# Designs tried in a protein design chat: VHH binders against Formyltetrahydrofolate deformylase 1, mitochondrial (PURU1). Part 34

Target 1, 298 residues: Formyltetrahydrofolate deformylase 1, mitochondrial (PURU1), of Arabidopsis thaliana (Mouse-ear cress) (q93yq3)
Amino acid sequence: GESLDSSVSPVLIPGVHVFHCQDAVGIVAKLSDCIAAKGGNILGYDVFVPENNNVFYSRSEFIFDPVKWPRSQVDEDFQTIAQRYGALNSVVRVPSIDPKYKIALLLSKQDHCLVEMLHKWQDGKLPVDITCVISNHERASNTHVMRFLERHGIPYHYVSTTKENKREDDILELVKDTDFLVLARYMQILSGNFLKGYGKDVINIHHGLLPSFKGGYPAKQAFDAGVKLIGATSHFVTEELDSGPIIEQMVESVSHRDNLRSFVQKSEDLEKKCLTRAIKSYCELRVLPYGTNKTVVF
Below, E stands for the ipSAE of ESMFold2; O stands for the ipSAE of ESMFold2 at other seeds; V2 stands for 0.75 times the mean of E and O plus 0.25 times the DockQ between their complexes.

## First folded at step 19 (VHH; framework vhh_vobarilizumab_d1)

Design aa6 (from z05 with R101K Y106W; at its last look DockQ between E and O 0.70; V2 from the best seeds 0.00; counts 0 for: pae E 4.4 > 2)
Fold by ESMFold2 at other seeds, look of step 19:
Order: sequence, then C-alpha cells, then structure tokens
Structure aa6 (fold): chain B 298 residues (1-298), chain A 121 residues (1-121)
Amino acid sequence: as target 1 above (298 residues)
Amino acid sequence: EVQLVESGGGLVQPGGSLRLSCAASGFTFSDHAMAWYRQAPGKGRELVAGITEKGWTSYAESVKGRFTISRDNAKNTLYLQMNSLRPEDTAVYYCAATGRKYGPFWRFDYWGQGTLVTVSS
C-alpha cells in the first residue's frame, strides 16, 4: 500500500556496456563478474569474434541498483577491465541517468523521413533530443510539419542555398551543440571542410542498396529499367560520396504489377523505416565500427 | 597536416633501456587518446601501450611492468620508457592517435612513420 516507504524498495535501472579489445581468454567472464559482483543482473549479452581476426566485441544489457553501484563507479569498474585488456574502447550508457543524444535533422524538399522520425520521437520510440530542423526549402507555417515543430518547441531553420554557396558555416553554427547529425533526405553534398569542422557523426539515408547505385538514381529510372528489388541504405557520411560504413539496409520486392506511384511509395516506406531503425540502433550503442569500412550491429 | 614523429629508437643490449618520444602536431593533443604499437618482421601490428585523454593507461601483457607510457599535453609529446628490453621487443614502434569516433568507438586514424628498436648483443 501507500503506507510503504518507497525508499526501501529496490530501484533497478538499465545499463548498456560495449567493449572492444584484442581477443583473449576470459574476457566474458571478467565482464560478467564485474556486473554480478555489484548485484547487477545481465538481461542480454552479445559477442562477436570475427574469424581470422584477433579482436573481440561485446554488448551487454543489464539492470542494477544505482545506490549500490553509483554511475561514476560503473565507469571506473569497466575502465579497470579495459586497462587489463589494453582496450581503448569501453563505453557505458545508463539511459535513465545519462542525457539523451542531441541531434539536428537536415532535409531538402521531401519530408517522409522527417515525419516518421518526429512521430517515433513523439511516441517515445526514438531516444533523442531534437535541437532543430534545418532545410534549404522554406515551408509555410500552417503545414502539418511546421505546426508539429512549433507545438514541441523545435526550431525550423530555413538556410537558402545555391550550388555556389551551400552556407555550410551557417549550418555549422546551428548544429555546434549536437552529438550527431541526421540527413533525412538532405540533397546537398556536405564538403570535406564541413565534415572536419563538425567533427562528429553524420548519418544519411540513401535510396538504394549501397555500394551499388551510388549517387542519384531517380525512382523513375529504376522503375523504367524494370528492377525487381528496391532498397534503402543508412550509413555514416564521409568525404567519399555514399561510401561510409553502412548501419542498416532494407529491401523489398517489386514487380510488373507496381505502377510508378506504388513503386515510389514502397521506396519511401523503406527509406523512413531504414533511417529510423539506424538512428535507434546508434543511440542504443548497437552500431560498432570494425574493419576498414564495416560495422557490427548488435 | 596531422603529424606524428617518433624518435629515440636504436640498438640496445638485452636488459637495457630506451625512451621513445612522439611529437604531435595538427590537432588538439589533449583531446585524443594516444598509443604505441609495434610490428616485428612477418607479424601484424600489435598494441604495446595506450593512454587516454584522461590519462588512463593500458599495457600489453608482454610489456607490463617493463614499459611506461606517458604524455605531456603542454608539449604535445607522447613517451614510452622501455626498461629490461628483450630480443623479442625488436620491432618498428609506431605512435598512433585517435582521429574521430564512428558510433561509440574511437579509431586510431593517425600514425607516425615508425622508429626501429633492435635488441641484440
């Protein structure tokens, strides 16, 4: 009942730990012992040790009592294990304590990805703080998207661009306080100088299956060519166009029974789902880089 | 632009000592983790020692207790003190620095040209 003192009830909160080092005997045991010794309970544990590589990757999900195992002590305890294995990469997130990632969303004309992300965010299914939306297209204040942004206090910045002036210094200022950027159908190519100046992750959605179909391949061309499979790819942005490490890919079959309208609708549905899943996986520490241009996605 | 320049390598007798230095430029040194790697003939590069931007150190088991990594953020310099050297420590030693993250993890994107350490009589 209400007469019970809530201070005597256990408060268990979730934590996530990701780890990468040179492979060695006993890593899982050591990581598991760390959690168990503090009274934590593992709910999930993923390990990847690639064949013919001498490396180890893991992601654990656990619950724990932050009174018994304070947030700063969690970091210190996992860092001690990281030091033992010569690991540079050991990261903990505790979603109920740690601040959410701050992101900015960039788009051009088409807003199907932005709309999906805003709805998932509103539903609590995308664990980010959206600091602003930036576009090189102005939108009327009475549209659905603009009213949504106003209701939730999310600034919309119109940044008029040309082929000769992409206004990248202005964009850098608008996004300086973000943790990463999301290109939700932003059709301008970001320069190497922008990427260096921003210095943090930029995640894009591409309307095809990379590495095939790099650059623009309009839906009409694919439709007229009679493709039987369409896709979408979400990836990290690098200086080389559409070549960064892939986070998520989705595919769907099409046939002669699809007209142009249904073909385009299927493509847009793939793009919005692919991008949203990629961002969620990123925020949950499921996307780990490895190799020269690969990812582990737990 | 980013440059890492190793020095201090050479020929040394078993049981001897060497101190390696790595001068860094072209980035904010204090914001980056640093490491020493080595590569013996016919083998891949292996981590020898690392030091984070917070000063936390890590060592390969084969050098623990014999080598000490340190950094001087005011001079943008990374050091490796190598004591009790053994013939199996013979390798080219490389200075490395993190570049950027992809997701939660740092990558060592920047590398020096290496300095040769030979341990033999």
Scores: ipSAE 0.323, ipTM 0.613, lowest interface PAE 2.4, mean pLDDT 87
Fold by ESMFold2, look of step 19:
Structure aa6 (fold): chain B 298 residues (1-298), chain A 121 residues (1-121)
Amino acid sequence: as target 1 above (298 residues)
Amino acid sequence: EVQLVESGGGLVQPGGSLRLSCAASGFTFSDHAMAWYRQAPGKGRELVAGITEKGWTSYAESVKGRFTISRDNAKNTLYLQMNSLRPEDTAVYYCAATGRKYGPFWRFDYWGQGTLVTVSS
């Protein structure tokens, strides 16, 4: 080894590797051997091989000694395997070394998703850095959420919008130092020009089970219609409204015993849980593109 | 408007060689990863080789050691040198370029019309 000092305790840290290539014999063996050859140990391994297109997807979790296997060498070693199998996609994340993803949160009037995300973030259960919160609605500085943001040094930006001016250039400037955006009930439609200008992922929460109920479907209408099942969908944003690849969906039963208040509460609870889980899965490299509009979610 | 135009396909005997070209326009070529895919009759498209914007290459196991992908950023052109061709290499070969990323992986959003390679008798 590099060190002869036996009094130094080893430090083992977790790593995650995701891989996508054309299916071939021996991929798992080669990936696991790469980790083992460097003294790493695999704690978990997920594989998906769909019948069509003959492709291979995997996600591994492992522990390793970063002195014996430096962070940059981890990248190089997995890239060598990617070249061997013709893969264009090989991604490593080491949470204890790599910077957290930086995000901005966009919302309109309703803040149930924002509040849930702030609580999870404060508790260390949402692995992001929140750079700012942006809304087209102004809020009084003495409200709970605004005091929370001030205490934690998170800017709140009021961006007044109209049908004629969505202020997308202003929003682009505010989010220039982010890794992805989260729409936590942002009720303005982001234009194709915004999506091109931002050039990174945008994740949304929708109050229903897509592809059904695209667009608005107020809770009152569903309640009055007597539905027995409600849902929430978190998905990537594309130019086509509510049609991007789905990351997470959740459902819950409702019945005649729900009044409008309890019905709305159940819907809001689904939305905040669904969005939070989608963002956590994204940050843990569990969400991989698949087919034309599908995802693998490990 | 992004456009990819393949050329260089044709009929070749087993053991022969071909060089495919893909002329690209409508985007900053050097900023994009590129790939060659192929589709044999009655089969789905499969990845043959890829090359990142930094010039790092990846190959399907079935073509490794026989095919070489390269790019010329000055000419906005992607190449595939195919050596030691076999009948199972018969397919329409497509040039592809990255567009939008979803999650950790790039998606190939831009495709050419394809060029036919036939390896026979």
Scores: ipSAE 0.141, ipTM 0.520, lowest interface PAE 4.4, mean pLDDT 86
ESMFold2 (binder alone), look of step 19: mean pLDDT 86; pTM 0.872

## First folded at step 20 (VHH; framework vhh_vobarilizumab_d1)

Design bb1 (from z05 with D109E; at its last read DockQ between E and O 0.91; V2 from the best seeds 0.75)
Fold by ESMFold2, look of step 20:
Parts: structure tokens; C-alpha cells; sequence
Structure bb1 (fold): chain B 298 residues (1-298), chain A 121 residues (1-121)
């Protein structure tokens, strides 16, 4: 007859390590040996050393046995290497052990980005916990989006805002327990006081290719202008409007064969995909600050 | 309002010691990485030592074995114990704290006004 294996087979789980330091001889060898010496196996390794800039960036993906290499020991082993190179920037994530990032989603009238993010989240393709959705627009409870939010226990907070009162203290209280914020077409400008009070990253979607097309440039206006290329930009929010470090940009060609409806749909498709990809990249430790206002995106 | 206030700088003989302090307010101190930077006349600002929210430390090669960074989360205070001081340690020393990171790495957004350390006979 058929017998079953009664021995315990190792469970291997994925880990990610990102590292930044001054460039030096032997960094990759040391980092990779750390993983191998603990019985881990590297599945992917990205390195960036900028031309004429004495810095080193890396991102490794590996699998390992958490019984043989406990989660806290992973942190300690990489930190020992970081200290050897005089570096503070060594970060490990182990998605199956580490808590998911908690986010809040802010939006105004348009919900195409929210809907895409909720769909990806439901499918397990967006590795976050969504703590709430905040909007300055009221929505009817019988819409598909509102029913979705209620079914999954995600609070929706209507926060009526004006130019004179953006109610930023109310929003700060609602988002205090989040790891970062996502502006999924939130059309109010967040103040410097809000950004400092929140003190964590805020990621936005802009309907154009920054640094060009700053501010509002609605799809109808671009359509009437006869553009041949449309885009979307996801970036970190800073005090300077639409000027923070860029995370992701996407483009698509348009032509005279697009009517207004297809043009708008292409624009909205770019925005939702661009934002969703930016959030996923951020959560997977692919987005690393570089220089004054740049990013490395592995 | 985030504030970082350094103290403890001064004139000291080579081989001497100083202890710098940085009083922090306006943020949850224990959630932030902290660092000391220094800037000598005519030179750029350089990292001297850093300490993470978990207590991991890192040092510039030029100060290893001589300087010790530490933090007291109960007092919201960052320290730099500087021993075996040399004339090349002469600089303005700045306390720094992380803020918005734009990713997983530490980005030092908040800075003190600095405290002068002069090492000379």
C-alpha cells in the first residue's frame, strides 16, 4: 500500500532585504553569504550603484526556514553587516510573519482608483490592511462600493470639507494607526501642518506626467486639445504640490479614433493601475529614496 | 512642532572627553531613528553616529572605538559620548531625527541648530 511521510518537511517562506550604504568592495558577497550561511536560497537580487555617486543599493528576495533562521535572528544578522559598512539602512520584511501595512484611503468624487484597489485587495494581490476609507463626498449606501465596504467591515467616513475648513484634525484622528496614506483621487490639498502632524508617507495619484501637467488638467480638456499621449504619475506627497519623489509613471497612446468615453476610460485605467502598482511596490520594499527627490524602484 | 536642542559642546584639549545631549520634543521619540552629524569649517556635513528605534548603532570609521551614541527614550534625549578627542573632531555637531521616509530607509528630516566642539591645545 501507499505510506505517508511522517517526518516534518521544512516550510520555506519568502523574505526581502533592502540595503543602502556607501559603496565598498565586497558588499554583495557579504550579504549573499549571510543568506547562504543560514541555509537560505536567493531567488532574486537587484543592485544599483549610481554613476559618479559613491552609494550602494540592493534588494534581495530569498526563501528560508524560519525554524533554522528565526525572524529576530534575520534582523540581527543583516544588522551586523550594516554596522560593518557604517550603515543604518538595512530593512527586512517577511510577509508571512510580519504584520501587513495598515493604510487609509482618501478620495473625493471619482472612485475608479478605490474600486481597483479594493478588487486587488480582495484577490490578495495588494498586501495591506485597509483601516478605512475617507471622502469629502457622501455616497449612497446602496452602491456596489458602499456594499463592498460594509461587507468587508471597512468603515467609510464622510468628512464634509470646504476651502476654509479642510477638517485635517478630524482626518488625522481617523488615520492615526496607519503606516501610510493613499490619496486615491483626493482633490483637496493637504497642508504642511497635516503632513508634519501625520509624520508618515502619503502616496498620491496625479492624472498626468509630472513634472509636466501639474495641477488640474481634466481628461476632457486633454481630449479637446488633441493630445496623442496620456499618462499618470504616482508620487509621494510633500509640501510642494505635485513635486514629491515619483514612484511610478504610466503612459498610453491615444488617437483620433478615441471618442470622449474611450479617452476618459483610458485615462482612468492608467490612474488606477499606476496607483495600485505604486502601492504594491512600496509594500514590497521596491521603492527606495535616492538623492534629493529621486527613487530607486527595483 | 518638532524641536531638537543640542548642548554640551565646548573647548577641550586633545585626548579629552565631552558628552553631547540632544533634547527632543514634538514627536514620539521612541519611534524614530536618531543621529549625530558634524560639519567642520569649509566641509560638508557628515554622519558621525546613528541609532535606530531598536537601539542598533552605526559609526563613521573615523570615530569607532572613541564615540558612543545612546538614547534615553524615557527622557526623550539623544547622547554622544566623545572620548579621546582629536583636533580633526573640531566641528559643529548636529542632532537629527527621522521624519517622512519616502520608503523603508531612514531620512533625517529634523535638525537641531548645532553645538560647537573645539579640540585644541
Amino acid sequence: as target 1 above (298 residues)
Amino acid sequence: EVQLVESGGGLVQPGGSLRLSCAASGFTFSDHAMAWYRQAPGKGRELVAGITEKGWTSYAESVKGRFTISRDNAKNTLYLQMNSLRPEDTAVYYCAATGRRYGPFYRFEYWGQGTLVTVSS
Scores: ipSAE 0.726, ipTM 0.861, lowest interface PAE 0.9, mean pLDDT 90
Fold by ESMFold2 at other seeds, look of step 21:
Structure bb1 (fold): chain B 298 residues (1-298), chain A 121 residues (1-121)
Amino acid sequence: as target 1 above (298 residues)
Amino acid sequence: EVQLVESGGGLVQPGGSLRLSCAASGFTFSDHAMAWYRQAPGKGRELVAGITEKGWTSYAESVKGRFTISRDNAKNTLYLQMNSLRPEDTAVYYCAATGRRYGPFYRFEYWGQGTLVTVSS
C-alpha cells in the first residue's frame, strides 16, 4: 500500500469583469448575483454613472473555483446579462488562464522607457508578451539593452527612416500579430493610414501635461523658461497629434535648485513611470472609453 | 480601405418585413463586431442590434422579438431581418464595424452610407 490523499481543496483564482450598458435599475444586483450563484466572491467593485449620459460602467474583481465555474461559462453567464440590458460590452479576464496581451515596443534614440518596461516585464510586473522592439535608430550589439533582448529572444528591428519615407508598411508587417502597440519615445508621427491599417490600439507617452503643450517642448527649453511643474501623459494615439484619450498623467514640482541634469532626470522618471502604469491599467481592464475623447480609469 | 455598403431598404406597409444586407470589404470580417444603427428624421442615431465576432447578439428594447441580426463570415455580409414593421421604424439604417477601441469595449469606427426604410400605408 500507498497513503491516499483524501483532502482536495478547491483552488480559487482571480477574475475581472467590466461592463457597459444603458443605465437601468438593478444592474449591480444582477451582476453580483451572477458571481454569487456560482460560488464566487467579490473582492472589489467599482461603478460609474455619468451625470448626463444615462450609461452605466462597472469593474468587478472576484475569486472563483474554475472547476465549478469553467472559463467559457463565465463568459456566457455575463453575456446573458448583457443581452438583458441590450449591451455588447461585457469583458472578462482571468489572468492565470487567459493568454497575455502581445505587444510591440517602438522607440527612437532614448531608451529610458524601454529599459523600465523590460525590467518590469522580467520581474513579472507587466503582464504582456513582448513580440519585438522596433526602432528607427541602430544600436550596437554589445550594449546592455541589446544583450538583454538577445538573452530573452526578443527581436530588435532597426527600420531606417527618412522624412520622406517612414517605412510604415514595413512596421505594419512586423506588428500584425500584436494586440496593441506601445510608443516608448518613438519620435516619428504615425500617419492616419498606419493607424487604419493597424486597426488596434496604440499607446504613447508624451513629455508634458496634455492637452496643453502639444507637440515637442524639449526639457532644456522648459528648464531655461523656469517652469515650476513638469509632467508626463500617456494616451491613446489618434490621427490628431497628442489629442487621443488620456490614460494616465503624472506631475512633479521643480525649482531653481534643479540643474539641467536633475531636471532631465526627473522628467525621464515621470515618463517611464507614467507609461508603465498606463500599460498595466490597460491590461487589467481599468481603462474604459467614455464619451468622445475621455476614459474611465478604475 | 474599409468599405460598408448597405442594401435592401425601401417602402413597406405596417406589419410587413424587409431584409437589409451590408457588404463588407477591406478588413478581416470575422475578427470584427458589427452593428446596425438607425436615424429617424430629427433624431439622433441609435443602436438597433449588434453581433460580436463570437456570434453573441444584442438588441434595442424597441426591436426585440421583431428584428434578427446575423452574419455570414464566408460572404463578408451582415444582415438585419426586420419583421412586424411599424411606422416608428422609419429611418436611415447604417451598417457599422469596429475599429480601434481605446480599451476592451466595442467601438464602431466604420460606417456605411445608409439605406432608407420607410414604413407607411
Scores: ipSAE 0.712, ipTM 0.858, lowest interface PAE 1.0, mean pLDDT 90
ESMFold2 (binder alone), look of step 20: mean pLDDT 87; pTM 0.881
ESMFold2 at other seeds, look of step 20: ipSAE 0.695; ipTM 0.853
ESMFold2, look of step 21: ipSAE 0.702; ipTM 0.850
ESMFold2 (binder alone), look of step 21: mean pLDDT 87; pTM 0.879
ESMFold2, look of step 22: ipSAE 0.707; ipTM 0.854
ESMFold2 (binder alone), look of step 22: mean pLDDT 87; pTM 0.878
ESMFold2 at other seeds, look of step 22: ipSAE 0.689; ipTM 0.835
ESMFold2, fold request of step 23: ipSAE 0.718, 0.707, 0.723; ipTM 0.856, 0.846, 0.864
ESMFold2 (binder alone), fold request of step 23: mean pLDDT 87, 87, 87; pTM 0.882, 0.881, 0.884
ESMFold2 at other seeds, fold request of step 23: ipSAE 0.684, 0.696, 0.703; ipTM 0.833, 0.846, 0.855
ESMFold2, last read: ipSAE 0.690, 0.721, 0.244; ipTM 0.856, 0.867, 0.553
ESMFold2 (binder alone), last read: mean pLDDT 87, 87, 87; pTM 0.882, 0.887, 0.885
ESMFold2 at other seeds, last read: ipSAE 0.664, 0.355, 0.195; ipTM 0.831, 0.653, 0.573

Design bb2 (from aa4 with Q109H; at its last look DockQ between E and O 0.96; V2 from the best seeds 0.71)
Fold by ESMFold2 at other seeds, look of step 20:
Structure bb2 (fold): chain B 298 residues (1-298), chain A 121 residues (1-121)
Amino acid sequence: as target 1 above (298 residues)
Amino acid sequence: EVQLVESGGGLVQPGGSLRLSCAASGFTFSDHAMAWYRQAPGKGRELVAGITEKGWTSYAESVKGRFTISRDNAKNTLYLQMNSLRPEDTAVYYCAAEGRRYGPFYRFHYWGQGTLVTVSS
């Protein structure tokens, strides 16, 4: 993030590479040599080889001089290695050069997740561009959240809904220029037609520990069951409700001294943190799918 | 509605060639990675070749140097040129298009009906 004069020596910038291929001898050596040959230096390296699947996953973080190793050449050099290993999945991200992911935020009445995300975004801790906020609830222009959105030039779209008309075509039009959607307590179920029409990732926050306590009232279910742990789950949305690959889960201890209100309060605190971390992990290329419904989260 | 329609399969002798085509509709073809998969009798479906929206390709080891994947974005068509065919290439070949990724990696979600390739005397 530092500003430099044009007369100063080039500054090294961070890059991230994620890779998936059939497992083979020497993959890490080849990927590491690629970075070193261009004068780059590895700051971190994570590898996962699932038992009994003969596949390889990795995520590397490195620093490099973009004058000596131009952005497009980084892609090409890693792609050459990917072709050697028969891999299609070689992805590079350079946060200081690459455009931020564009997202839209969907919510209903409760705004605790929206407020947390806006604060993290303002603080530079959420690496996205927020194109708009969409809600099926109207909000007065003098509220703190509405003033925040106006001050920062983020449109708020009130899209009223009924049981007979969720207005999904209107929502599709509003979000056509986004990279993914975030459901920040959007309490309407998105249809299979919406998901097909949008065609990109949708990340949700669920108020409970999936797959346990599915449905609309996980805190009440947990309270009635007498559990000692409660939590929140952030996951990808699929056509099957509350069943998509999990990105992040957070938990908190509870006891007999907690009532339903304290369960709800603890759940809300976890939800905002869980969703924010899930989005950050996604944007940093830490969330890698494997198996039918699992993720590696580096 | 996404549709993928394969053509070009048939019976061919070992050492022969075939060209498979896949006509795509119902999505912005040029923005999507595409792939060919195959399934031999009694076997699981396996990736044969893939091509990204940027034109980067990858191939299964068993077909490298013999098969070439390509795309024509103006015609919304995916191709597989299959040379030096062997009996073990006998399979139903499927065209696939990417959909929702759940992260940065391509995931192939949409499938054609398949086209049969038989390599035998």
Scores: ipSAE 0.644, ipTM 0.823, lowest interface PAE 1.2, mean pLDDT 89
Fold by ESMFold2, look of step 20:
Parts: C-alpha cells; structure tokens; sequence
Structure bb2 (fold): chain B 298 residues (1-298), chain A 121 residues (1-121)
C-alpha cells in the first residue's frame, strides 16, 4: 500500500515481449514470474502451440517502472529464460524508449495507399518514422500529397526507371538506413539481387486475394471472372512473386450492380486499410513467421 | 555471395573432443546471428547451438555443458568446441547464418556444405 496522494508517483510504461522456443512445461509461469518479480503487471498474454509441432510462441504486454527494471536489464532477464529453454528468440520492445522503426515507402503512379499511410502517421496511428518516399513517377509540387511531404520534412525521391533499368542500386543507397521497406503499390518487380542487397524485410500490398489472381491488374481479372468477394493481401516480399508469408487479408462483397469503377474503388479501400494494419501489426511484434510460409498474427 | 565453409570434423573416440570452425564471407559477419545444426543419418536437421550478433548463446538440451559455441568477429569465424563426445553426436554438422527474418525472430537461411563428425571406437 502506497498513498493515493503521495508526492512520489512511479512512471509506468508499456512493454511487449515475444518468445519462441521448444515447447516445455512451465514456460508461461516462468515468463510471468519474471515480470512479476520486477513489480511489472501483465495486461495481455497470447500463446500458440501448434498441433503436432513441438514449439511454443508467446506475446505478452505489460507495464513496468523503468527505474526499478532498467531497459537493458529487461533484455537480460528475458534472455536468461531463453537460454534456460534453449532458445535464441526473445525480443522486447518498449515503445516509449525504443526508437520507432524507420521505413521508406515505394510507389508508382497510384497513391491511395501512400495518402492513407501519411494520414494515419500524422494522426499518431502508425508507429513509424518515415525516412523518405521513393517513386518512379514524378509528381507536381502543388499536389496535396507533395505539400504534405514538404510540410513534414519527408523527402520525395523521383527515380526514373525503365523495364531494362530499375535503378535498384540507387534505391538501395536511399534506403540503407531503414528497418524495413513498404511497397505501397510499387509496380516494379524487385530483383533477387535487390532483396539480398537490402537484407531486411520488405512488406507489399497486393490488389487481390492471394494466392489467386496474381498479376498486375487483379480487380479487372476478378471483375471479368464475376467474383462475389474481392480483397487485398499484405505480405512479405520474396524472390518468388506474390508468394511470401501473408500478414493481413481483407475482403469486401461485390455484386452484378458494381461496374468496374465501383469494383476498383472497393478494392482500393481494402488495399489502404490492409497495408496500414499489416504495418502496425508488424511494428507491435504481432507478426511471427512459422512453418515454411505461414505467420502467427497475435 | 554468402559463403560458409566448415572444417574440423573427423573420427574421434567416445569421450574425446573436437573443435569445428566455420569461415564466413560475403556478408558483414558481426551483424548476423550464427548457428550450428547437425543431421544424423535418416534424421532431420536439428539445431545444436546458436549465437546472436550481441553474443547471446543458446544450446540444445542434449549438448548443454559439453559443447560451447563462440565467434571471432575479427576473423569472421564461428566455432563449436565439442567435449565429452558420445556416439549419438555422430552427424554432419552445418554452419548457418541468418537472413531475412519476416518479423522479429532470427531465421537461418544460409548454409555451409557440412563437416562429418564420427564418434566410435
């Protein structure tokens, strides 16, 4: 019991811990005891143990006093538990202390995803630092999006590309100090050499429900096929086109009353929401790859 | 390109010791987590030990107290000191390096050709 009106009030801050190891008895108890022993309080706890698989995944959200449990000690205490269970994968983020993820946004002509992401970022709903925007299309300085970027000091880089020269070395230089890339309707295929050279995660938005309707115009293909559901898919980029682990998918109903224009508008609305949610989930440590091409999304 | 070359395998009697080395090139070694895996005949590949870029180590239960993973970032070399060897340690041992993670966890993507360790009289 501390006094309610004390002149001393501890500052409690949120933390997130994610963990992966071989399944064993007592893991949750040990992880929970670690937090409790330091006076922390758990606000949420998610666990996944796949059927017929001997592995354990967890994500915990907690609050703690960083004076009593310093940031580096949080890492060490959880790592000690990881070593006990023969695991390397123990990761902590503390959003109020840790630097936000730095990202670059790549796009081509269509900017509906960029605009949504900038608005969510301005509203404090997208927990990233946007280092730059890169496009293979030049934009007039008097457009709303270009004025937005100028007001917030976000560089826009026009990188003129052709089918024979995608200028991937120029892009690599521009993005080398980022934590991951976001393809916000970037309509050029990134090469295997680019992906190896960048070496970090790349998150894409696909216009359609993968693995179906691959290609460069999914809404038109779906419209012509007479589908009753349309969607969008956000996924990690791999060398194989549109085949990386899926992070988020969203769907919308359509009918014979939609023309191509309304069909496309519904698809664009799904794309911007799907991409934004995928990035937020990634930054909050909710996306954990498992298996050959699957994800746990806590 | 990434290249991992293991050495130091051979025939040893039970209770003996070996030191495995893995020479790494084609990437910034100090920025990457590294691991040793092994594969016995008729079995899948299994993790033996791992070491992060910050020096955190982890071991399979079957090798704890007998094996020690280490790295020399100046020489771009990964090591596995194997003591008190047993016949069940017989396997091809592979050096592995992390690649793209698809999230916050280490994911080992690059592999060496392996080095054979045989523990028998």
Amino acid sequence: as target 1 above (298 residues)
Amino acid sequence: EVQLVESGGGLVQPGGSLRLSCAASGFTFSDHAMAWYRQAPGKGRELVAGITEKGWTSYAESVKGRFTISRDNAKNTLYLQMNSLRPEDTAVYYCAAEGRRYGPFYRFHYWGQGTLVTVSS
Scores: ipSAE 0.614, ipTM 0.806, lowest interface PAE 1.3, mean pLDDT 89
ESMFold2 (binder alone), look of step 20: mean pLDDT 84; pTM 0.851

Design bb3 (from aa4 with E53S; at its last look DockQ between E and O 0.89; V2 from the best seeds 0.67)
Fold by ESMFold2, look of step 20:
Structure bb3 (fold): chain B 298 residues (1-298), chain A 121 residues (1-121)
Amino acid sequence: as target 1 above (298 residues)
Amino acid sequence: EVQLVESGGGLVQPGGSLRLSCAASGFTFSDHAMAWYRQAPGKGRELVAGITSKGWTSYAESVKGRFTISRDNAKNTLYLQMNSLRPEDTAVYYCAAEGRRYGPFYRFQYWGQGTLVTVSS
């Protein structure tokens, strides 16, 4: 247009900031003023101050003009506040600018979680880049999932395993450029050496409500036992099986009106939804470590 | 295997200076946040200073203006310059390195054996 500013509107983009420090007077005011001073607007603000722990956690969502408040300056401005409060844990993500988290997906035979994650990823509802899929089971190249991976340029790596050789060094090489791993029904136990060598987060899906029932419990056995409630748990992987900090848990009622097919379908639906939500929450900076083995999930 | 080896501790007079070093191996040093912690007799371990992979620093209020954390990524070495030392700074000082994070925040999982700093007459 006819005027310098009236024909072009600023582009406002979302940002997320998470913060952890010792509790102190005025933290929220300082964080809010940082955003407001740069012309940003807060759309949401979550705070958790645990009882008798003298610590502060927050997550803010805001919109801002990246021309007025450049991406690197956002980091610097929040870090200045972090330094004022003696904190290192100040993290900003700006999804439209920042690179998406890169992940690799590991699975064994069953692919219901993989298929769900691929569909959510294709729909733009899973904010990751999938670098590869790794499995200890070979798959025919004309299956729907393999055609999907080929169409989108996502490598599938068959890594044959035996009890004498889990091939963890091969897996480490394949995943070295990822930000975290997702075990989408990978039925092999990752060793402590693998976890140390990888050195980044690994997220798993378990078919029950931890910590009550660690290990496997196939859907048919639960069906035959007549259970009335099924669950799924997504958690961080540690050296101790099925014991890492929990990210998401889901439950569903079942009844005598479920046949085996509907029961299995409900179980699989629960697992895929639980894992997908856990990954999304992680990528949106909603999952924060708390205490020895707990999480804050905003 | 992650290894952290502290050095530079010793006895120093109040008002004096001391420089701690931490030699690191077994991980890509430049990609990890590092920190110094200390533990005085009968007290818990407390954060003294931390530094991110990007070079952002944070300090405990009790040491601000007196201590400086730094890193040399070419030598895989973390430093703590300690000036204007006080008897209250007497503690075992530990080098710490970032491990698995369980989210976006730095978590210090790897620790050195510690080096004793004594500040007295």
Scores: ipSAE 0.552, ipTM 0.764, lowest interface PAE 1.4, mean pLDDT 88
Fold by ESMFold2 at other seeds, look of step 20:
Structure bb3 (fold): chain B 298 residues (1-298), chain A 121 residues (1-121)
Amino acid sequence: as target 1 above (298 residues)
Amino acid sequence: EVQLVESGGGLVQPGGSLRLSCAASGFTFSDHAMAWYRQAPGKGRELVAGITSKGWTSYAESVKGRFTISRDNAKNTLYLQMNSLRPEDTAVYYCAAEGRRYGPFYRFQYWGQGTLVTVSS
């Protein structure tokens, strides 16, 4: 083109900002002015103010020129606003610049969630770095999943466990440099000491609708109870089994035409989708803690 | 094992000053956000001031300009300098440390036993 080669268009990249403070007049105006003053453009804005809680939550999605508004300045500008409102919680992610979250995947025998996550990761639909896969079950090196892991340089760690030794110190060492853990059908209960020693988030997939079906074999419990809805729950792990804040739930209708096998099949199909969506939402800053045991999921 | 031990509380007259300290152990202190909370008789626990690992600070409106939070990463110690104390500042003051977040926000999970500050004549 004619004179267009002398006027380079800015390369605009997406940014995400999440914010939490005590509710006050003018918060959205200040946050949006911050973006606009730097030449950014808001593509989406979500706000939640709980009833009788007097707190404010927001998530904004915007595009900006990182030459005009450098990455560190984005943090500083939002933190100045956070300080004005007496808040510590102002977090920015810029996916094209910021390091991806590093995760480890833990599983036992069943690999349907692992396989789905690996496929989504390969397709660029799961924005994480997978540091390793850990299992208390050994797998033959000639299986498709093991070949996949080898081809992509993802270590598989077999950690043989017993009832008397869950080898949690070995697992802690393997995952010390991760940002969070994903339990992709890990059938050992993590101890309170493990959770304190790890100190970061652990996200689980449960094969049932919590809180109604805590503990083992939720699909069988649902089948025996004659429910008309089944599903899967992805949640944060706490010291209390299957009781942590819920991130995502997926549901499937069932009827008398389903037997136990079809209940399990439907649940497994939902589990892999539910877990993948939960992890993606977490990495996109859509999952925010709310109250004692709830989440805002923008 | 995370341990937080507060000290420096006491009885002081209105207008006076106190400096609270919190000795921390059992985690990499410099990597964690820290905070002071307080609980007055008959009230819930409230945030007084917080400080991030990068040193960024935030204060409750009721204490801005009077209280200063700081940290000494070499000594694994959190401080709260309290000036111009008022009777309404009377409370048990708790040191708090960041734990599991359930997302991107700082969430204070570990707590000290508290130190009593009484402001009266």
Scores: ipSAE 0.641, ipTM 0.810, lowest interface PAE 1.2, mean pLDDT 89
ESMFold2 (binder alone), look of step 20: mean pLDDT 85; pTM 0.859

